# VHH binders against Uncharacterized protein AF_0307: the designs that were tried, part 22

Target 1, 238 residues: Uncharacterized protein AF_0307, of Archaeoglobus fulgidus (o29937)
Amino acid sequence: GSAVDYILEKNFGDRFVKKEFKLWPYYENIKEVIKWIENESDAVAFSSHTARLFDSTLLERRGIKIIPIIFVRHPIIRIHSAYHYERKQVDIFRPGPVIARNTDFKGYVEIRLAIPRQEFNVSNFHVFRLADMLHGEKNMKPLEKALIALKRLPFIGLVEEFEKSMTKLEETVREYFPEFKASVIRTNVQFSPDMPLEERLKIIKNEVGKDFYKKLMEINEEDMVLWEKVVDMYKEGF
Short names: E, the ipSAE of ESMFold2; O, the ipSAE of OpenDDE; V2, 0.75 times the mean of E and O plus 0.25 times the DockQ between their complexes.

## First folded at step 14 (VHH)

Design a21 (from i6 with L98F; framework vhh_7yz9_2; at its last look DockQ between E and O 0.07; V2 from the best seeds 0.00; counts 0 for: pae O 3.1 > 2, placed apart)
Fold by OpenDDE, look of step 14:
Structure a21 (fold): chain B 238 residues (1-238), chain A 121 residues (1-121)
Amino acid sequence: as target 1 above (238 residues)
Amino acid sequence: QWQLVESGGGLVQAGGSLRLSCTASGFTFSDYAMGWYRQTAGNEREWVAVISSGGSTYYADSVKGRFTISRDNAKNTVYLQMNSLKPEDTAVYYCAKFSYTRGSKTWYDYWGQGTPVTVSS
């Protein structure tokens, strides 16, 4: 998210870059990402919406250490935030922003549900993105892959525990960058930072209606499992 | 490999009707949401109507109640029925495949060549 990008920019300045890649197919994506990383001499951090997760050992074999920074949050909040973010984008050549600017939140979700499944934007997005780490496991379910990925990642952030996440991030990154600071207060673009999750969800539920909200939860059931797991991790002192 | 071919444009009087067609090839048509955009000289292309792969439809406010988007998956064709046309509907209409088709840095929809629609007052 934007908060994390801000932190990275604050710490690394021009050595932080935003970089996007061709999303599909998977192996072409990670090939390009890895190639970029290998040849990048100036940047030490990058943010991407399209860089897909892969086994870090691929880079380690090449003498490169990388720290993926991934945050999860409640899937309903994720989707709602995505809608509002895309709605503010002016580029009409991308389907998401086009749809977002021309629909309400419910409509946005409905249309995004009907587009090619490869998008995964409004259904179990976190699970599918984490599952990429184990892309070669063809007989394993996405949730199972995601949970394994979760265990293998050096860091996982929880948006609902942002402060704790920042502490963990700082600890993780300082191993390589001792001066790294992540003490930034998160600003919520849609809700007051102090608004409880339940209240936010209630607002969204009222916006889309009870039935659609239920549907939205159903199609994000696996993300809920993942999210709950991360919540538990933080409760246990991750 | 991907191709979108629009047809059905032309000159029509205000209050009249036109039916645009877009025939797709080179991809699994039924898996993709399709849409129509329009553009006038000097202006940005604007969204008109979208139909999901499942048949859900959405319209710009300016055309609601007048335009109807539909699709025939057996024919790989998306349609735009335009009724009660107004002079302000005059534009080049483009058929679009809703997908990321381009590049490493930016995502783009895939567009046809367009079909001109002129509504006279």
Scores: ipSAE 0.040, ipTM 0.431, lowest interface PAE 3.1, mean pLDDT 87
Fold by ESMFold2, look of step 14:
Structure a21 (fold): chain B 238 residues (1-238), chain A 121 residues (1-121)
Amino acid sequence: as target 1 above (238 residues)
Amino acid sequence: QWQLVESGGGLVQAGGSLRLSCTASGFTFSDYAMGWYRQTAGNEREWVAVISSGGSTYYADSVKGRFTISRDNAKNTVYLQMNSLKPEDTAVYYCAKFSYTRGSKTWYDYWGQGTPVTVSS
């Protein structure tokens, strides 16, 4: 349950649905996602960690307008947060949680990089997911696809600027849901303050060591380009 | 420059066991994750098992419960204990090292000719 899932549940109640899908192959994934959206005729908000992005014309030809809600986050922070989230999923037997429960963060990255079709979880995750919008474009590099997708999306969120992202989301959906409200989520405990991004990165660097941290940055350099682009968009108040 | 030398392959009957070894040199062995991959004629190399720099392990579904990867940092050696072997396990087995190689589809590199394993019916 993400903060976005909570907001969608608050606004839409039983018209908000969640489902997960097999990620491969791509075309079977999107076929099942489209089927889900069509079959949930009473629902207006859909959440999935495993639904892959596709060209919106596939649903527009069926009379369905889609507004994807996608967030990006600093890639190193995302991977570290994913590790800690997955290690707490003790009754889940998918590779991620199993690996996370049985190793430290460095080992989690090392193991996932060895497993076919698992490396995107620790390498250029956002580029991989956004590039799916242009999945059929042969010979185009993933980062190029992701940057084009970024320009075409009606909304992109930045976790580091969550409140601004929610304001933008309200603006984006206003013509369809004028009463939609995103609430500011307060922390539960006052002595758990939000840690600055750079301090969080220093902690991770110390945890894995300087040389391995450099490797983490190298295998996520495309995500860094994407993230910096979104950061710039939020500085300009787009 | 670093080197990996695989050994221990051979001919074995179905149901039998074999232990592969890979001795490393030219790098600080304990700092790196290691893995085993295999390849049949005309096919891409297939991941088999991985052991992290800290000793944690993970296995391909096809070998889980039958194969065990381990390491001895004092000997700079990684092992693959292969039990309950099946004809489908017939392949050339390659040891691999976690690499800093930029742009690779995988961060594990192979060095050497591999060690052939043949499992007869």
Scores: ipSAE 0.673, ipTM 0.875, lowest interface PAE 1.1, mean pLDDT 86
ESMFold2 (binder alone), look of step 14: mean pLDDT 79; pTM 0.797

Design a22 (from e6 with L98M; framework vhh_vobarilizumab_d1; at its last look DockQ between E and O 0.72; V2 from the best seeds 0.69)
Fold by OpenDDE, look of step 14:
Structure a22 (fold): chain B 238 residues (1-238), chain A 121 residues (1-121)
Amino acid sequence: as target 1 above (238 residues)
Amino acid sequence: EVQLVESGGGLVQPGGSLRLSCAASGFTFSDYAMAWYRQAPGKGRELVAVISSGGSTYYADSVKGRFTISRDNAKNTLYLQMNSLRPEDTAVYYCAKMSYTRGSKTWYDYWGQGTLVTVSS
């Protein structure tokens, strides 16, 4: 998110860029991303909402080392934050922002689910994005792919453990950039920084009602499994 | 049993108007988002409009400003008001119920039989 972008910008200045790609189809996306990376001579870091995850060996075979920086968070908080973020994108006429600006949170989720290729933003989004690493495995379930991807990634951040994540990020990046520093004051635009997760979830539950909240959890069941795995990793000293 | 029954289709001249209805039964209508789809001859089915359970709406670019999706929860009925109709709007129009079922491959679990709309001079 914005905090990570800030960190990258602070560390790399003009060598950090924001870049977006055509999201679909997958192989065209990663082809474009890889091509861009291969031809980029100045940037050493980039942020993207649309660059899809792929096997890093594709670049390593070409002598390029990459460090994906991915964060996971509780899926309900993720969706809620995405809604609020997209609502503020007043000059953007992509489906997400348009929907967000014209709906409440419940409506946002419902409408996103109703539109082809938009449903992933509100249903098992993290699993979907991580599973891309094993896109070629057609007989493997998305959650299985995501869990394998999780093991292969050099870094995984947990928003609920942001400070620990920053420490891990520094350790990971400093192998290649010794002066890298990840020091940012975490800000939350929807909740107070010190508000417990349970309290945040309670607020959202009250906002959408218990029945819809239950449905929302059900459609994000795989993300919950992934999230819990990452939570356990951090508890174990990851 | 869930049922969706479309009506209101027919022949209309370009620039004309038509109102489609979808009568819903067998579920708590007010709890679900609903959608209109259409399928033109030789083309795939495409989304026309969506309305959330709370009444929020979304439209395909091709129908924005011309079509209005609405619902009457008391009557368990979904509507599509179509104004300024064009020949390219000719299609079978389908009513669809949103699915909130875990593990669903699609987010619609029930469809109507469809109603034909023909726009021709």
Scores: ipSAE 0.683, ipTM 0.878, lowest interface PAE 0.7, mean pLDDT 91
Fold by ESMFold2, look of step 14:
Structure a22 (fold): chain B 238 residues (1-238), chain A 121 residues (1-121)
Amino acid sequence: as target 1 above (238 residues)
Amino acid sequence: EVQLVESGGGLVQPGGSLRLSCAASGFTFSDYAMAWYRQAPGKGRELVAVISSGGSTYYADSVKGRFTISRDNAKNTLYLQMNSLRPEDTAVYYCAKMSYTRGSKTWYDYWGQGTLVTVSS
């Protein structure tokens, strides 16, 4: 998220805008997001942690093309990183930061699973977010919706293949903005990948214990399927 | 077989106090997060409080500052101390254990019969 914001700011300057929304209910969220996009007549890049995905035909009828910029990440790594990020948000009263500051990582997961509408933060997050594209489909499972969304998206990034993702992002965006450069991120080492994935997972497994780690993997198995699909896409050369 | 047995409910005046207990058996109690949920007649279940396996707590806004969740791992017992009770707290209170069911949205299961709390003058 912050790396993408940096890229968008460097490329678009004052034509890049950010806003946050209430996540619930879904249809009020997308109503406000669509209004935001329409009202920001000079903006071309929009960033939000809380804007939910929707069917692009809602804006295409109004002549607006949307290119969603979405990244997936190994689900266990994502949750652990979210926990540590939220711990640093000391003056925020939302449940996530409050919980993160007052428990260890295992407790963070346990508590969020008890709170209505908070489970997605620690269970199948990417599937939950991508499935929003097909929100109204009553007889379709979330993973099925997410896999369909994956096929329809003009871009999907993989955090574990950050440089390749930036190349694909450039290719996708340059169709509309020929001077777009994702390479600006390479000059800031703090946005570069750290420790290898396997070593990070070992540390997390030791932190929460073998039995809890197994459960954490189980409640994220749909995200694992999605993530492995994206990994395979990046191995195949797109 | 997992068993959760709630007790300690009753009739109490507004402003009063009550302590609920949940006797647990059939699993290693200390390994699991535990929670209290409640359900008023004709309404859905709502979270009251949760305590992690490590002892950290979280409370619904409606009870924060008035209720205290605690656990005694040596006695396999979960507690809910309820102070400053209001008529809106009237509900059947259920003890829940963290669990997992593939494809289910329920992460806290094995609610027993519950214990009725009635707050009325």
Scores: ipSAE 0.667, ipTM 0.883, lowest interface PAE 1.1, mean pLDDT 86
ESMFold2 (binder alone), look of step 14: mean pLDDT 82; pTM 0.824

Design a23 (from e1 with S35A V50T; framework vhh_enristomig; at its last look DockQ between E and O 0.01; V2 from the best seeds 0.00; counts 0 for: pae O 13.6 > 2, placed apart)
Fold by OpenDDE, look of step 14:
Structure a23 (fold): chain B 238 residues (1-238), chain A 121 residues (1-121)
Amino acid sequence: as target 1 above (238 residues)
Amino acid sequence: EVQLLESGGGEVQPGGSLRLSCAASGFTFSDYAIAWYRQAPGKQREWVSTISSGGSTYYAESVKGRFTISRDNAKNTLYLQMSSLRAEDTAVYYCAKLSYTRGSKTWYDYWGQGTLVTVKP
């Protein structure tokens, strides 16, 4: 999110670019992303909401090394944060921001569930995004794909372990950019950086009610599995 | 085969100093970042310090200013100089190599067996 973008901008200045692509279909997206990367001579880092994950060997074969920077977080926190973020996008008339500005959190989720998948999904978003790496595997379940992708990535960040994630990020990036520094800037505009996850979840639960909270968990069951896996990785000393 | 072997652990008094070593083999040592972790009884393993392949150093806030990580590429050895030791520094200390991959390859960390550091009066 914004914290990572800030870090990248701080380190790379004008060589950091925000770039968006046509999200669908998948092969068109990655074709455009790869093409952009191949022809980009100045930028060394970019942030995108729409660049879909692909097998990095596609670029490696062309002599380009890339380090994907992906963070996962608790799915309910993810969705809640996304809602608030999109609500602040006043001049953006994409479906997400428009919905967010005109609905409460419950309504936002309900409407987003009723429309086709686009830039952001309120259901198992991380699983689907990671699963893109194995898009060619048609008989494999998304969660299985995501877990394999997780093992193939050079880095995975956990928002709930942000400081540790930054350390890992520095370790990873400095292999190629020796001067890279990841400052621990926790810019959580909604919650105190020191607020425990459980307390945050409690607040959201109180906001939406027990039944809706349960629904949120149910529709994000696979993301929870993925999230827990990443949590365990960090607990084990990742 | 990648091997990491920690040494230098022992008992020390609060305020004391200790130097840990990690002997590495089975890979091009100079090409990789390497880190120290520690695990206290009943607690989760936690990151302590990392030194990049280029020699940049990073520290957990809890050890910053007291611990110094360094490496000797010619000897394939990682070091952790600990000073101003505290009771809360008591733990098994591990060296770790981050082994990450791209594309179709799976990544994981290599770990040593650890060395025990006990800080007590």
Scores: ipSAE 0.000, ipTM 0.185, lowest interface PAE 13.6, mean pLDDT 87
Fold by ESMFold2, look of step 14:
Structure a23 (fold): chain B 238 residues (1-238), chain A 121 residues (1-121)
Amino acid sequence: as target 1 above (238 residues)
Amino acid sequence: EVQLLESGGGEVQPGGSLRLSCAASGFTFSDYAIAWYRQAPGKQREWVSTISSGGSTYYAESVKGRFTISRDNAKNTLYLQMSSLRAEDTAVYYCAKLSYTRGSKTWYDYWGQGTLVTVKP
């Protein structure tokens, strides 16, 4: 996220780098990501929207410890926020911004579901991305892979509990960088406005209608399972 | 029962035009996004274009600027206006309805019998 990028930039300065990659095919993606990490020998923090998750042992055998910083968010809120963010982009080449500028939210979902390799943006996004950790497990269901990945990750953030997530991030990173400060967040770092989740969902439901909202929940059922697991983890204090 | 019936295919010379139609029944047409897919001989089906329930459109790169998707909700009919046709556009064209149940290849997994478009070399 943008807030995490701000924190990393403030802590690491020129040792913080960003890059984007072609998402497909999977093995070319991770090949390029690994090359990027190795070639940026002076960098310690890496940010990408398009770097796919992989088994960290690929780099640990080369003496590089990887701490993935991954957040989950209520799937309906994530999709709705992505739509509004992309709607404001001027990009004329990427499908997301082009679609978002030319349709309402319902249409954005409908169109992305038709396009090969675009449907995960509106259906089970977090399960899709987390399952990449176990990409080679051909006989395992995506949700199963994602739940195993969730247990293996040294850190998982919850956007709805952002301040608690920052505290946990700080504790995790300070094992390796004792001076790390997540408290450098300023007003100019964007994160969700303070509005109850229930109220935000009701607004979306009214916007798109009850029938479509129900379908949207159904096509994100696995992400709901994943999200609820992370919510429970944050309630129980892990 | 959901029914989708494509028509309007035929043989054309390169650079020619055709208009495909898809007559829909058995569901509330205006509530659903509808798409065109095509399948060339020996190839897998590929997505061509989609029109949302609200009328917004998006196109595959290979057909942008040459094809126009539209819908007439009063007639429960989807259209594809094709122009500047090329040999590589030769295929059986299918209209497909969004189901919200993932099929093997797409979420648009109700489709008709198709209509053949042949663009002569």
Scores: ipSAE 0.654, ipTM 0.885, lowest interface PAE 1.4, mean pLDDT 87
ESMFold2 (binder alone), look of step 14: mean pLDDT 82; pTM 0.822

Design a24 (from e1 with L98V; framework vhh_enristomig; at its last look DockQ between E and O 0.65; V2 from the best seeds 0.66)
Fold by OpenDDE, look of step 14:
Structure a24 (fold): chain B 238 residues (1-238), chain A 121 residues (1-121)
Amino acid sequence: as target 1 above (238 residues)
Amino acid sequence: EVQLLESGGGEVQPGGSLRLSCAASGFTFSDYAISWYRQAPGKQREWVSVISSGGSTYYAESVKGRFTISRDNAKNTLYLQMSSLRAEDTAVYYCAKVSYTRGSKTWYDYWGQGTLVTVKP
């Protein structure tokens, strides 16, 4: 659930659905996702935490146009938000919520790093998810894949520039849905909407300590590169 | 240099109990989460349990309710209390920590040499 889901629901009503898939393995996931899309006659938009990114040309070859809507944000904020979100979930089928409910933020990160990393939740999550577009490239590094994916995507949102992102989203979607409106103000459930990023990060840094914060940044170095790239894109008028 | 040394393995009957220890050195033990893993013959190594630096614990479903992970920071020692042991618990048990290579910004697990637990029917 996010502001984007709200926007989609607002615009499409019952034609917006939430759909989840088996996350692994990759090819089975996208096969299922594609099949679902091909057979879905009522929905025009869907939200998913488990649908993995793939080359849109796969659907285009089948006469289907799809617009992926992906947002990136500062990785520390991402992880912190994920923790708080998962703490509120009663879902016991996933380890994340269980872990989140039973530990503080630092412990949450530590534990998730220590167990098999199937979801890459606390380390370079955005990079790994974007890299899926080039899953077939076995000799290419994830960050490189992600950056290429970034160039190929029709849209990329930046949470720290949410208003600009909504404008871009609206422009992108209106090509196919002329009445589409994305003028919804983001509501931050964790921090005041007016709180600067640096202040948010400072709070988190104080929460986990300087040393652990440094480590957290290190294990998200690639996401930082990706994030900075997107930040630059928006600064340049993306 | 980081060192992890497991001990306490042995042969036990089904339903029995065993306590494993992992002696840690070469790093600030209290700052790290430490895990137990196990590898059965002919199988892949599997995660068993983890305890955070703050003492929070999490278990694999296969051992939940039977195994208890704990730590003594003063002794730099990790423990795994195993109860209600089953034949399928037969494995070499390893303690492990996530570590980082300086300059590479990548992390990997350091492992002990392991201790063998055999549950014989």
Scores: ipSAE 0.664, ipTM 0.878, lowest interface PAE 0.7, mean pLDDT 90
Fold by ESMFold2, look of step 14:
Structure a24 (fold): chain B 238 residues (1-238), chain A 121 residues (1-121)
Amino acid sequence: as target 1 above (238 residues)
Amino acid sequence: EVQLLESGGGEVQPGGSLRLSCAASGFTFSDYAISWYRQAPGKQREWVSVISSGGSTYYAESVKGRFTISRDNAKNTLYLQMSSLRAEDTAVYYCAKVSYTRGSKTWYDYWGQGTLVTVKP
């Protein structure tokens, strides 16, 4: 999300803050995230790529209500977009940008899979992130946790239905901030024809070859289940 | 059956060099990323380096600048050139093949038996 960051910045100004965290271990991550939220007493909107999801009751018992703003996207498109975004970053210390600048997309996926605790970047990313809501449930499979989290979340966005997602975001947030306008992004976004999803996937398939593309789909099959569920929700209205 | 055979380990003085080899068979070597791992006595297995199917490389911070991973697809062989060796590099070194098997929860389905590297005091 950079579009969501833009919306939050325009609505909340100095009350919007961003921070990144070390992803591992889980409980240290959420400890630091909770400290951040509590220490930023003037802030109402928080953005992070590395804050992990947790049970909202941890903050609600402290009098803090949380509205997680989470988007899902077709898993292959997400990985490909992440690769291209990271290639443009100048950072020489984080693995993502370093790997992305020094390989093609296929190599990026291969290297991320091979490095401990990097697999989630290219395998079932959304399931990994959503399952954190039920992190303490040791007898549950990650996809099962993610689907439960999906049902509990007050908001879930779908990048492929961005306009509908913005309308839903406004509805969710306006209970607490009546002047909230997700339409700020629509006003400041240049309209252009979008390439259909299937054509984007064909380009990626050509880039990596059909055998590797099949492997890429296989290691993301749980994310495909999750994504298709959200697609169905947006087709049916919710 | 997939087979990975490491060799080239031995004893070396601090600051010395060794080249490890990993002979692969039973799969299309050129299609896969392959890693080196190591395990020091009493410690957990530690990732060292990876080389992609296309030849791109990445290294653990502890070995960056001292170790070079390479592959020879014609010989189905993975290499690790180690230089400026330190006592901390003493370990059994393993090569490992990434798994893409549907339903797999592991990134590595096959490991070699390992080759011991000992850096003398």
Scores: ipSAE 0.673, ipTM 0.881, lowest interface PAE 1.1, mean pLDDT 86
ESMFold2 (binder alone), look of step 14: mean pLDDT 87; pTM 0.865

Design a25 (framework vhh_enristomig; at its last look DockQ between E and O 0.67; V2 from the best seeds 0.73)
Fold by OpenDDE, look of step 18:
Structure a25 (fold): chain B 238 residues (1-238), chain A 120 residues (1-120)
Amino acid sequence: as target 1 above (238 residues)
Amino acid sequence: EVQLLESGGGEVQPGGSLRLSCAASGFTFSDYAISWYRQAPGKQREWVSVISSGGSTYYAESVKGRFTISRDNAKNTLYLQMSSLRAEDTAVYYCAKLSYTRGKTWYDYWGQGTLVTVKP
């Protein structure tokens, strides 16, 4: 139930579809995602938490133009929000929700780090997801891949600059859908929409303690680099 | 220096029970999540269970309902109570401390392991 999904649903109605996929292995994931997009001939908007990013030329070769809609946010806020979201998912017995329902936020992060990794939800998640665009480049560092992906994407949203992001989204999408509108009243179940980022971070820091907070930041250093880059883009008039 | 020492391994019949211990030193035990791993002959090391610093637990599907992880912070000791043991539980069991450093994701410090053999 993200704000973006709401916008897409509002604009496209039955032409908006959602689906989840197995994350691993990468090539199987994108194969299924591409098949999904091709088979949903009446749909124009697609949403997924598990669809992995790929080079848009793969779809272009098939006669399909795609506009990826990706948002980045401060990694600590991202992780905290993910915890609360998964914690509310009842009667779901996949690892994320099960862990979230049975522990606090700190425990959630600890356990997610301790078990074998199938996703990077609590460590450099945005870098991981953006790096998928250059998945075939095995000798390139993930952060380098992510930064290249950032340059190639027609749109990148910043949650901390949501209104500006919506304006940019409209500009990007209206080239193909002239009636597209991205006006949404954003709500946050954990924090007031008007609460400054620094205050939110302070609350979380107090919740987990300064030492663990420091470690949490350290394992998200690459995401911080990416996030700061996007923040600068918006400050410069992106 | 971080040290982990496993004990309590041995031979047991199918359906039997065994309790493993892991003695920890060289760090503030109560501040860290600790995991159990196992490695069977010719197989890759497998994650078994974890207990968070706050005492929350999570298990691999293969041991869920049969194994119980616990900790005594006063004794700096991790435990694994195993019940309804099966032949496929035969392995060297390791305790591992979660650790992470700037510029890296995370890694574990490992003990030397204790052998558990389940056979008729």
Scores: ipSAE 0.784, ipTM 0.927, lowest interface PAE 0.5, mean pLDDT 91
Fold by ESMFold2, look of step 14:
Structure a25 (fold): chain B 238 residues (1-238), chain A 120 residues (1-120)
Amino acid sequence: as target 1 above (238 residues)
Amino acid sequence: EVQLLESGGGEVQPGGSLRLSCAASGFTFSDYAISWYRQAPGKQREWVSVISSGGSTYYAESVKGRFTISRDNAKNTLYLQMSSLRAEDTAVYYCAKLSYTRGKTWYDYWGQGTLVTVKP
């Protein structure tokens, strides 16, 4: 179901594979992800919600070039969208969907923040994921790691600039697969109504109240810094 | 200023029941999610259950179906009803107030704890 998964499926067909992994501990996750990439010798495109980011030199020494396809989104919008998506998953027994079905949005945030190893889902999610590139750097703050990772990545997408992201994705992937087309979804995206970001945020603020909204912003301060950096990159071109 | 006071611990036989209370003061109790944690002798603290400000609950797998968390906002009190107790439930039980400023944990205040001993 994501637009990126659809693009990959259309371009690569049977050479596109998906798999999910246990997120913890980090090094076991990476070990399994690398094993997956090596064992799927017929595949060229890999999608996972639970594969953690790693230093690509681990595979480049073995002749395998990795192009991570990662998108960022306004952190509050991402959390709210995840809540509504998970509510729809009535036959799923993982913590997220179970929590989402049994509470309102405010409660969803509170409960996920309260559970060990669930807090990243509602606090600095993108920083958490990008910082994994520099996982071994024990003396760096997570935001610092994420900003370094951002500079090293061959591609970073911005959901709020979807068309520009698709153009950049094509440029990046066509370097290695000249026939790659992200345009397979552009018509459908262009026909969708587009509510301004500020209006969407105001709706959420009214939903949870001003005081809780402020707390929600505070626990996502680092993601806000990261997101604003990517917004600036898309405004200035890169 | 902020106070969390656990009570209701004691000794009980396997299969028995016990109700823990956590009296809260010094903050607007109804605005916060509150958790129960426990710590067995020589072990690390373990999350047990949470109740949101709106009353929604979630439980660790090890206690699901046996423990019930609840709150009484009028009395500023959190409860943990424990049933079908097992030896592995022996621990000091703590209530903890959720914080929105990350320190060492996402909880900024902890009670002193109440000991629950389930005899062999």
Scores: ipSAE 0.771, ipTM 0.925, lowest interface PAE 0.7, mean pLDDT 88
ESMFold2 (binder alone), look of step 14: mean pLDDT 84; pTM 0.833
OpenDDE, look of step 14: ipSAE 0.770; ipTM 0.920
ESMFold2, look of step 18: ipSAE 0.714; ipTM 0.914
ESMFold2 (binder alone), look of step 18: mean pLDDT 84; pTM 0.834

